# Designs tried in a protein design chat: VHH binders against Flagellar brake protein YcgR (ycgR). Part 4

Target 1, 263 residues: Flagellar brake protein YcgR (ycgR), of Thauera aminoaromatica (c4kar8)
Amino acid sequence: MAELSTPSPASPAPLDGGRGDELEKFTLRGARQILQLLQDLITHRGLITAHTGGGHSFMTAVLKVDEERGRVVLDPSPDPQANRRALAAPRLTCVTQLDGIRIQFPLVGLGEGQDKGRPALFAPLPAEMLRLQRREFYRLQVPLAHELSCLLKAEDLARKPVEVSARVIDIGAGGVAVVVPTGAAEFVIGGTLPACRLALPDGEPIELDLEVRNLNRQTQRNGTEQLRVGLRFAALPRAADTRIQRYIFKTERALNAKARGGL

## First folded at step 1 (VHH)

Design cb10 (from cb1 with G99H L100T S102G T103F W104E G105P P106L; framework vhh_8fcz_2)
Fold by ESMFold2-Fast, scan of step 1:
Structure cb10 (fold): chain B 263 residues (1-263), chain A 120 residues (1-120)
Amino acid sequence: as target 1 above (263 residues)
Amino acid sequence: QVQLVESGGGLVQPGGSLRLSCAASGFTFSDYDMNWVRQPPGKGLEWVSGISYDSGSTTYADSVEGRFTIIRDNDKKMVYLQMTSLKTEDTAVYYCARHTYGFEPLYDYEGQGTQVTVSS
């Protein structure tokens, strides 16, 4: 019974809060650890997906941490509607990744104002942050230079077959997240996209069936809307799984080497 | 196809030393970080040590830091664990494992294991 009350563990959407006891061991509650992690997100220019509920989210970033006032300063959306939804929400669920580690935290009591003459969103420091590195939750952020793509076989609004080339933005053991051009195709959560083709370096495209797990309409910093589609691998063959894992490992190693100053 | 074969375990007295070896096949060894994990009798897996694909970085569990050294030889497709100052608490089956990430290690392949017993 494939209805979605929470996204699958492999999707970029928030993890199920009802499994809080299983996630407790990965939850940071020390003020020092929380401050250091937020500073790491600033240093690495970590892009954050802030979920406002009802399937809505926007892209933001931590601009600075105000330790004296106990607040984070966030980059507002260029879309006024996204900012209004965020301010009206009782809670934001913020999701990001740093060095392959999933990071998720709540923000409550969001306000708006200005920081040094620029529009900003403010929130109290989170009381907890989730740091989770598990195979089923691991998502490699795909470098733009890799130009990783997936050819989706979908339907347009008139139920006619269409092929859509989508950029892969993250990849894990259980699936991919892609960005889809506006109006190119219709997606239904739980729907299957048969015979899609994932283009990895050094080989023929991998043909596989994908299940739509989540849909997020996101407003980018430049004001452009994009549709992010979370796609689960259906019945992935062993050879395909091996190629995907090899790509993830090689890319992670290269990123780790650069982060260590060219080691 | 992916295979990891451990060897070098045995019975040793407290304060002794052992060198574990892991022979890898069925994948491009130089593309992957390698790890040692252990499982004491009746308990779950405990991560011990990791080494990056290029030997540029090594990490150790607090319980073994300063006593164990992880080394790899990409030409021979081998990873080693040099263990010194062994304690009874080090008694476990030791597994060579491919792939670990960050704070909570995860392994996609592990070998059959090699038994280390530290007893007087």
Scores: ipSAE 0.000, ipTM 0.108, lowest interface PAE 13.8, mean pLDDT 78

Design cb11 (framework vhh_8fcz_2)
Fold by OpenDDE, second read of step 3:
Structure cb11 (fold): chain B 263 residues (1-263), chain A 121 residues (1-121)
Amino acid sequence: as target 1 above (263 residues)
Amino acid sequence: QVQLVESGGGLVQPGGSLRLSCAASGFTFSDYDMNWVRQPPGKGLEWVSGISYDSGSTTYADSVEGRFTIIRDNDKKMVYLQMTSLKTEDTAVYYCAKGSIYYTPGEWQYEGQGTQVTVSS
């Protein structure tokens, strides 16, 4: 009677091609650490991309942690089809970001129910959570077609207030990179630009304060000089953070769909 | 040859502030992420903060998050670390390091003697 060694479930291919050993350094397995991280996600209202496999995903959030039952409660998708896929999936891969750090964790044994009379998804607490501090997780290259812009309130060389419309070239949870014409304004590293306006495609511009973190002058092939400015969100309202995260999520999803030949 | 010259360290009381500077040369500065790492007395090298080469994206160790700010000037080839609310555990030799802005000990190139930061009452 040859004991059919049940093939060890193939460790999910690390999303990032890093050797398994490198991921171990960023993996939380402590129950207390996991609970704390989940609580942090709740506190910060972190949006989570839940991958159900087959290239499908939906946006969710951790609503609460039920420590007594050892369960996490998730916000269901407004799309019934997404919820069906989630429930049918053997594993849900959850991806989110907190304070610029990518967080990834698996959920298995997903069920549906109600929490306080509202529809909810339930899963056992994850056995592990991955926290990745990698550059790739911080930035989305903004498609040119989106025409994201940021109105910068700056000063010129004479310290006269000027408004500069800047193209946003990348965006993350922590800030944006923009391109401005050379000489449009004077930027000071560490300086704050108050009451700037970030224009997203989905609504009214977001008013926010920006801190200058990086300056990079680039000469184009045509001899035109451009200034790339890295800007940190100095004070981002929670509502604005949610909008930015939603934009990033939506854009990433669209880009991935396109890359897969879906458009 | 890659040269990284740190400065701005010193003795400060707990709760105080310091600004570290790093002057970079010998490579195309704007093409590389920059980091700060530190070596506490009797401990190994630990990552502190990183900043992307082009976007100003920043990341921080949990131990310094909210207290430290990394900034870069690509025109001047400078990296800065503004440190606030300094603690005794921040005492270390601080090095500027060239490399990706993710935590991987040993993957950063740092040169020189670093700059000593001592937080003591």
Scores: ipSAE 0.000, ipTM 0.240, lowest interface PAE 13.6, mean pLDDT 83
Fold by ESMFold2-Fast, scan of step 1:
Structure cb11 (fold): chain B 263 residues (1-263), chain A 121 residues (1-121)
Amino acid sequence: as target 1 above (263 residues)
Amino acid sequence: QVQLVESGGGLVQPGGSLRLSCAASGFTFSDYDMNWVRQPPGKGLEWVSGISYDSGSTTYADSVEGRFTIIRDNDKKMVYLQMTSLKTEDTAVYYCAKGSIYYTPGEWQYEGQGTQVTVSS
């Protein structure tokens, strides 16, 4: 009885609106990518909020993808009025999440019918799907022109202290990814690098303790091997957090303006 | 429809303090970063401060760093701007804006109706 008085879970708001051009870098348009993402939603039983316009929405899920007929099969609402609104809507905006990533896609031309004797809603496959990282997982790709570097305090192959100037390739709220030449230093996942120095374009280097989270050996197009090291901010002073966030925000704005033709 | 209702503005003397509030509705507040932006008389919009959806990250414009603090309460669906050591240059209409402090395009989406702050002797 208590459950009947519980408010419905909050629904994520759509992020499409008039920002289609700005969201292009996060938009999947390949048929294979769209099919795979929809199958991932089925596999993980992803709950979807379908917005029908006018402030109305209902909870649904992808039941299957019919690749031969180019359509998705959706679970109808137990509320007949919600289904009628959906069928009358020129477009559904579907919002869900998978592994902390927000997924949003339109469905146009919704119909109703049966799937193996059960009521179902049908729609053509979406031409596009938006795949957005959660803010905590967002990583700014650092422009090469910024020459962003981090001086790492590590050990060499002989376990002697060494300082390695590493190029920062991405940066986020929780850490950085850097590249170093293979063999420049030894890194252990879970190990702590104390008193490293992150150089941002404005001001003095920031002193940070970094935890090694992942290692990936990569071969560049020129045949040179590099080690990509993912580093977490182990303890971040407020002033350092503020400077890092400011850099991310200002740089993303500048990159966004460049992508839009220099607004 | 996204709605943002700002309040708490007023007339204060230089060196004074003021707390702005923004009440959010029409979206899942805890899923979105929030920002404060301002428009001084006769000028364009200026970003002031941002806070991540989980309060784990905050950022500030150089002009307000150390003087302003952005706070959010996800249970109440509120974002606040605590302003101290106010200067004449802080005179503006202040707006609440939904948008990512990390992911752009997202800044200043769904700007609110605004609240006037006047710093004058």
Scores: ipSAE 0.000, ipTM 0.180, lowest interface PAE 13.2, mean pLDDT 77

Design cb12 (from cb1 with R98T G99T L100Y Y101P S102L T103K W104S P106Y Y107W; framework vhh_8fcz_2)
Fold by ESMFold2-Fast, scan of step 1:
Structure cb12 (fold): chain B 263 residues (1-263), chain A 120 residues (1-120)
Amino acid sequence: as target 1 above (263 residues)
Amino acid sequence: QVQLVESGGGLVQPGGSLRLSCAASGFTFSDYDMNWVRQPPGKGLEWVSGISYDSGSTTYADSVEGRFTIIRDNDKKMVYLQMTSLKTEDTAVYYCATTYPLKSGYWDYEGQGTQVTVSS
């Protein structure tokens, strides 16, 4: 028996999004969300691998969304054979990546024609799009030696503004977990902490807004309690996202090299 | 209009290394994200790696992550792919590409690509 593993968000290999109830939470079905995601693919000029059954695929891109006609306009392949295979297929499985997030969607009813005098492929808007955000749930355990900190702008128990320097214990694409002494500040799930500062080892602190996602009291071996606060990055600029991802990637590589005896 | 010229391919044994180069002309290189894509014998194009216009972000296909490194030099209008720990499945023609069609109405990879053959 062959075992199949789910590819990472960066892999162009198709994922069967229609079979997994567990993928439902990553599936967009709202017309506005679908239109916005397709527009993001246009804006970022994303490469799309369009898969046809039998191991065939071709590279394409969304050229525009025709909302009035309810269709997407796709860039045809320079290879006429690839276009013929696509047109003959009952469906295309389109796979792309946007900012490290895997996006997959079906297109049914592919046709060919011209858009403003240029050859084009056309298909009805997809009814669903899979936006697989598993990467944002990945958490790197921050090495103690890095002394990573985040300056939180919060309120104390009397609702007065307070700044708390919290130790970052894990970090991912979607946020950080920090440890704060019990009673240092008041946190409310869903609350926003504006203009916090995340200090990475190289460069100036990153200013960002954080949303409180979870609160857990952690009892240490010596019996003392700390509050573990899970914080989501809100509206993270691309430059900040890039610095955070770079730190995660470099640190994981260094840890893996040490685990293998410094290779 | 756009020209992309790939080089640096060759025959290498499994576990070996190669550095691919792509020289760009005919567009404002520093305004565009750059990608490496490959076409194994008898298969379609597969995306391999991407780098943002400012070198601030890099991404990799799962199959190459940790083994390949993409870098760019905006002054020289070059993008590179440093490949290590090469596997037989890395055998392909490698192309560099932007993230959108640069010719009117077509998705096109300018240049002949560079052949990488990993064989023992």
Scores: ipSAE 0.000, ipTM 0.122, lowest interface PAE 19.6, mean pLDDT 76

Design cb13 (framework vhh_8fcz_2)
Fold by ESMFold2-Fast, scan of step 1:
Structure cb13 (fold): chain B 263 residues (1-263), chain A 121 residues (1-121)
Amino acid sequence: as target 1 above (263 residues)
Amino acid sequence: QVQLVESGGGLVQPGGSLRLSCAASGFTFSDYDMNWVRQPPGKGLEWVSGISYDSGSTTYADSVEGRFTIIRDNDKKMVYLQMTSLKTEDTAVYYCARESYVTLGSYFQHEGQGTQVTVSS
């Protein structure tokens, strides 16, 4: 069972225009910044999904940037039809990822030719590039089959210490969301839960401090109430951060592979 | 037809070393950047290392930085990957790919058959 929701920053799908107000903070418009980011894509051999509209896309890469002529050189598709669609499109929306950083940019005025005797596509340098860190907005919906849990150290309604094993429903680089039975413990927004233990599928539980960020009472289809608690990692050792990120990337990849297998 | 023939893989113990080779034909080798990518068992393709057409620039994935070295010889139309301090996590089929062909797809499949590296004790 798949719990697919919003496209992740690792997804080749373009980010929604309705997010424009939030994305403005991450939009680069300086010529030097754009050139540097394009050079980073060249250096790291960044694979780019270029969307030509109408549900069509092809895989490309930036081969070089020509600063004097103000243009970028792209690798053409081995599919001639994809190249014809690209050349006919009013704009390409290019999406890529570099070490967990999502990069998206438009190209307009695409042409074709040769670079060093090999086929190439050419376009003017983009006027803007979006650069988003994955951790800033991505949350993995945890598959029920993983049975991820977090042992919370909290207080009950009488201010007595209690330990509550909570199911983790989503996880990101900055925190987790968990569900607990109504009445199992009292949570205060801004309160700290010390020495909680996050259980991942491999290795020992991760001991960490959590800060309560939000509380949502949820009513399930069968009428039962649960409390959903959003928790921020207050302090996270680098080793723990690495394990959490590895779990997120591996799980997302596995979910995407299952979805692709059905197609 | 573009052909890339990888060799040099094998079984090695953790901490060991191997040198992979890739022989290129069917294109002007000195005009293209070259890459090494790998596919661990049951996982997708992972980019490992790249070298510019003129050997002026080399790049590495964080997981292999300081342990692997990419080298090319344009006269011999060869690219190499020197691997040291091998870990069990380095177990994969290693593929040689010219620039633009870095992921699994129909255009990548014609670039080579790969060479198996198994790191086990």
Scores: ipSAE 0.000, ipTM 0.109, lowest interface PAE 17.9, mean pLDDT 76

Design cb14 (from cb1 with R98K G99N L100P S102F T103S W104G G105T P106W Y107E Y109L; framework vhh_8fcz_2)
Fold by ESMFold2-Fast, scan of step 1:
Parts: structure tokens; C-alpha cells; sequence
Structure cb14 (fold): chain B 263 residues (1-263), chain A 120 residues (1-120)
């Protein structure tokens, strides 16, 4: 079946290289973006499935990025045979997931040594990293400079109508995530917010019916609280879908171009 | 306040079946992908299976694909692992994890785990 021919976004199996043209727009090649993504994996203790070929793989994590020597430090497998296979492999294909986004990258020239007196694996920094999800689950992190907002029509704690201008932090084919101050409005999972207005940089605001999908209260590093609200597009018209997809792909390409030294 | 409680393990013969359960609390369950990981005796943690926050995607380690099925119930805040055609190599303590990103030791897991022993 065609639906089974491509690994799912949550799958640890490598994506087919024959889709190079499709995957190019999701491939990071800028040194700063690669370093930032590797650091994000460290911060979240990214569990990585490293494929050594021939149906063999082992579990690892990025322990550290050594920018001066241009290499990553990986956690070795507790299985000595897996480490031996990895060291003998001409190439590792590393697959992981960060907040539902599939991350995949190659490592070539694996070696072994010590880090803080403990066994470690070392490899040169990857020249590229894939950041991809199935279209329905792909989420673009919105650049702060775009100042994207969504005017939400909600209710306050007293059930009175209120309009909240919320900052859009990510956007995909299926919805947006927004941030509002705690107490700005009352949200109920499964509830619908009619006739909200999504402001994109190009053109008039898009009128959308949004369904509350999830709620997360985040304490910022300065101790203040904010509410992250996940919102699903309910019955998105084709014209609106097209504009949202154009914004996503245009922004992703621009971010990738800047990472490669494009200004 | 994150709490994960695994259950359903036990002793089974090779070729047998078990269903593991994980009850979650202390976080917004429907915001997180959920995973099953296991630790065989004398070995490190091995990732087994994952399911997306909306049940739209599932994935499995090569060693268990075709034999195990992961499902979730967001209303009940439950994750399940249906295991069939069990092998002696499946003997391990099984844990559920809301974050697949951890250092690879049991100390990064919130739950106590559930023991699965496959032997004749």
C-alpha cells in the first residue's frame, strides 16, 4: 500500500534518499542551525536510534558538541557488539524526534574514546540534518520578526466574551500553537472558537474556526506563567490552506537560505 | 508531579501474549507522544515503540515490529502495549515514557516499570 511505503513521522526508520528534491527544503546545511539543533537534542536528552546498516541499530544520545574540534560526542551502547558494529560501519544514520518533529542526520568516521573519564563515541559534525514531519503534523516555528498573531474570540473566567490577541509560536497544515498570559481567557479542550482571525505577513487576516486541542501552562525562566494553546483548524477553505502552506514553505526556505549564509 | 504507573507484566511461555498498561497523571497527556522502553537484565534501556499525541502515527523497533501494537486512550490517559509471539529475548522491565529523550538509564524514568519474563 502507498500509505505504507513511507516511514511515519514517529518512525525511527530512515527516509528514502530518492526523495532528495522533496526533502531539500527541510534539510539544514548551515553550521549555526546544525549546532543549534544538536544543542536542542542535548537539552531535551534526545534519544537517538543509530542505524549501522544491515538491519542493525542501537540507542544513543548526543552528550556534547565540541565546536573547536568540529565533532559530536555520543553515548555508547551498553551492548559491546553494537558499538563494534557502529565503529566498523562506514556511515551511521541517526533518527530521532523532537516535539513531534522528525530529525535525521548522517555520521561518518565514528571513533571511540573517553569523555569525563567515561567511554564515549565521537564523530565529525554532520554536514546536513533533516527536520521533517508528515505534512499534517509539520510545524514551522514562527520567527519572532514576523510578529504573527491570531485574534481569538473566547470567554473570560466570568463567561463573558473577550478578544485576545495571541502570539503564534508554531504553525502547520492542521493548526497553530499560540501563547496567551495566564488568566487572559478560559479555554476548554474540545471547545470551538468561531471566526478567529489569523494575521499573516502577506494580505488580509484569514478568518478561521479553531478547536482547542491542548493546553500547557509554562513557567518562564523569569518565573512568570504563560499559557500555550494548541488550536486545530476546523474546516479550512482551500484558499486559506494554500496561503498558510505558502507562508510555511516560503519561511522554511528563507530560514534555510539564511543558515547557508544567504542574507 | 509527573506520574506514570505501569502494570500487566508477568511470567509467560514463549509464543504467549501479554498486554501492558500505563496510567498517566500530572501533565497534559494529550500534548505528548508516548513511548515504551525496556531494560533487559544486565543491559541498558532499549526503545520499543512510540505513538503520537493524536494516535495518527505509531512506530516500532525492528525487533518487535509485527508482534507488538501500541495504542492510547487520551480520555482515560492510558497507553497500552499489546505483545504477541513473545520470545525469551523480550524478557525485561518495561517502562512507559512521555519523553523519548533521556540519558538511557532507569533513573530518567518516572514509573516503577513492570517485569516481563518469557521462559519455559
Amino acid sequence: as target 1 above (263 residues)
Amino acid sequence: QVQLVESGGGLVQPGGSLRLSCAASGFTFSDYDMNWVRQPPGKGLEWVSGISYDSGSTTYADSVEGRFTIIRDNDKKMVYLQMTSLKTEDTAVYYCAKNPYFSGTWEDLEGQGTQVTVSS
Scores: ipSAE 0.000, ipTM 0.117, lowest interface PAE 18.6, mean pLDDT 76

Design cb15 (framework vhh_8fcz_2)
Fold by ESMFold2-Fast, scan of step 1:
Structure cb15 (fold): chain B 263 residues (1-263), chain A 122 residues (1-122)
Amino acid sequence: as target 1 above (263 residues)
Amino acid sequence: QVQLVESGGGLVQPGGSLRLSCAASGFTFSDYDMNWVRQPPGKGLEWVSGISYDSGSTTYADSVEGRFTIIRDNDKKMVYLQMTSLKTEDTAVYYCARGGYTLEYSSPFDYEGQGTQVTVSS
């Protein structure tokens, strides 16, 4: 029973690492609810980002739920190093989305084997899953076509000032996630990047201070690595906050207008 | 409600060409970036290519750059993958995927379709 009595630590949204306990109200622990949500991920063929620790992640999917053996079967990475890191990790943090609802869950005890002759990863069913409906923790996935960028003012490994144009991959009320090439600049969790500039489609760039909240190295399909950086808005003028919220609102309405307008 | 239906897969010889099609329904197609991802036999999912909502930007995995072309027709609500110089390593189930924010390998997508099988063999 120790396994059932000791809940796994909540894995907060990457930008909200200090707020794990505030997410408790969105955490599912019922076996039926967990099983149903995993089946929904299979039905919708949702792609999952699995964070393996050490700032690394890979793309996967739930292939099936094996109720008799109490396990979930996952699609392995085509990168052998990503699979090796996953198998060595004490836990995976899995993140995905269903119709704008953020789904997040831990997997512990990852193993490898085969499913019907094909390589597979497997783990015991998670004890909890986070289902975060559209609220203050929601993050808009930024369409590639918007070409949103943030000019970061950082330092290189020699502590020389550098400016890095980073692509914005998601945005919320509290911050952004960006990608940069590994080695372009040095980032320290808790460090502040002053006077950065966020470029939205309409109007002048927004000048703002950003705090580094998380760092994830991700291996690209071609074997190169990129760094994903989660950045919190340290302080936002009301006008900047309004512009960001307006962008999020307009983009969400455009993406979901005819099917999901009330979510 | 969101539906993505792939077609155009089949058996082709090395060096050959194939065009995959994806028919989208249940959402405003012209508001979304679209992607192709694939799963080779016995391997994990691999992102292949992406195209912006307005066709203004395209991007490709290094393994297919110069050989594959992604195209979309917003009036017909279709996305296509034109494949040339096919290799045995391109053998996979190919999926059309709706993307919201990024075409990076490790980025989540909202949905993928049922897939279409491409086999490159002599």
Scores: ipSAE 0.000, ipTM 0.152, lowest interface PAE 14.1, mean pLDDT 76

Design cb16 (framework vhh_8fcz_2)
Fold by OpenDDE, second read of step 3:
Structure cb16 (fold): chain B 263 residues (1-263), chain A 122 residues (1-122)
Amino acid sequence: as target 1 above (263 residues)
Amino acid sequence: QVQLVESGGGLVQPGGSLRLSCAASGFTFSDYDMNWVRQPPGKGLEWVSGISYDSGSTTYADSVEGRFTIIRDNDKKMVYLQMTSLKTEDTAVYYCAKYSGPLTWYDSEDVEGQGTQVTVSS
């Protein structure tokens, strides 16, 4: 009777985000903390990008936390091929955000089944969850070829209304970073820019209110000074949120495909 | 109140065609991706097709790809599913469903409409 040594759950490989020591302070390992965070994702209907490796990903959500069985239930992809990839992957890397904070966690040992008669993916509870407070970690770097722009409704030094066309350099569910020429407008951290227009490639610009959260002066290689402005979405219509999330997902997928020698 | 009213189901022979309709009300139709899901007898809900609210991009389950076509009319607040080359395995109650964002799976409790029965039988 050979004792089938239950393979020791392989310690999730450290999340590729930074020097291991710096990430420890942002890593949750407490069972209660993990459960609470997963429950929060359920409550807020947080969309999760699940990376299956090889540049493939799909959108999912935590549907349920089964504490008794020590497992999480995930929304399967409508694409059967994505689900097959997920099940075949040694690890699923889940990325999401809650309240503007990037959350990343690994899932291993995925299985398929049914929850209340509905197809679902199951995994053991993650051993750790990374909660990154730095906005830079969860924002998509916008490809230059996409030419994303944001028309900012701002004021000049004389408090005269000005419109500034800014290039979007990164985007996330919570906001954008843009670059503007130095002196184009006066920005105040904590100030609101109303009725701005974010241009995405997929349709008409999105009207939204933006809050200035960060200002950084940058010198370009050519010696020209630019102002990087970090902006939070202060009021985002539901449809706009959906568009932004879709853009991010599609762009990430395309970038990953390209990195693998694809298109 | 959100209302989704499905219609157009019926009995059809294998190889036949049906066109399902969904009338939507009680929400901003143009802000939501629209989907068709179905529940085969004795099985759970399965996703059939989706159409985006912005680009009109369409997606299909492998089982229906090339046979089904999803169409939306934002002015009329209607979603349609043209089904061709119907198979016995397409027998199900078909529901129209909305979501805002990437693909989410619907719980049977989240289905707002009564559905429309499609039966494919010789």
Scores: ipSAE 0.030, ipTM 0.385, lowest interface PAE 4.8, mean pLDDT 83
Fold by ESMFold2-Fast, scan of step 1:
Structure cb16 (fold): chain B 263 residues (1-263), chain A 122 residues (1-122)
Amino acid sequence: as target 1 above (263 residues)
Amino acid sequence: QVQLVESGGGLVQPGGSLRLSCAASGFTFSDYDMNWVRQPPGKGLEWVSGISYDSGSTTYADSVEGRFTIIRDNDKKMVYLQMTSLKTEDTAVYYCAKYSGPLTWYDSEDVEGQGTQVTVSS
């Protein structure tokens, strides 16, 4: 157990579900539990990032669960290339969240067809789903209205310093995921970006060091491709940690109140 | 080094009252929002109540609203939970936590103290 693998903390990248006894207690294997969780994703209109391997992913959603045929129906990408990558992949790793709980599951045997006369992707029901109720895995989806940004201090292809303003798409206790314009900078997994500036509402930008944890070229629902970069907080001063956690708490509470209000 | 020490739990009859205490050390107490969370037998952690660093704001879970009151004393570095009209459903180990977030964030590894047991007999 000396070499026990741990999941990557606070990252939008897929977690290694095949290792570590800790993940077993968060693994759902009951058919009825799996069906209920998939139905909850439909009810809450949960967006799913489907990783196809090779650093590629696309955004999808569960359209319905076909219990009679034992399969899920997924929204295809408007980008034909993303769909071709998905169909060619031996498996998809699907990552989403529901009420702040990280959900991850594999899909194997993806096919294409039609649902109610519209293009759709089909896969057998997953045999297992991870449902992680851990602070380090919680990711708040940042509201677009907040216009949250992080000024990254990175390098271009020639190793020249560049500053890139990146949109923060999610944030957790351990890091952020950002969208970077294509070609704006080079990122190396494990590399450190020093003295970046995270702009939260209500205060001065927070200066912090970020470690690159994952890179994904994601095809959006409108068919455009963007580079998503997962960044870990290398070390947070207590004041910065408090501000980030307070932002997450306040925003999540406000979003839950708005959703319950039905307005 | 952060330390949180909970106390004040015990056995009480339904409708009774208890006051829980949390003694904090190892951090600048007045800079942090503080929370109470609990773990009922056989269940996960659930958030109970929160208080801002300056006592200007308090929040409560729907199940305890109107029955519990959270207060803090920054000079003494203490957080308290005054519990009234206790129900059998309030039976749990209670922890204080300096972390804020949704109810689903709280796991046993997210609390630093050993907690204090509250048992409300049926």
Scores: ipSAE 0.000, ipTM 0.198, lowest interface PAE 11.8, mean pLDDT 79

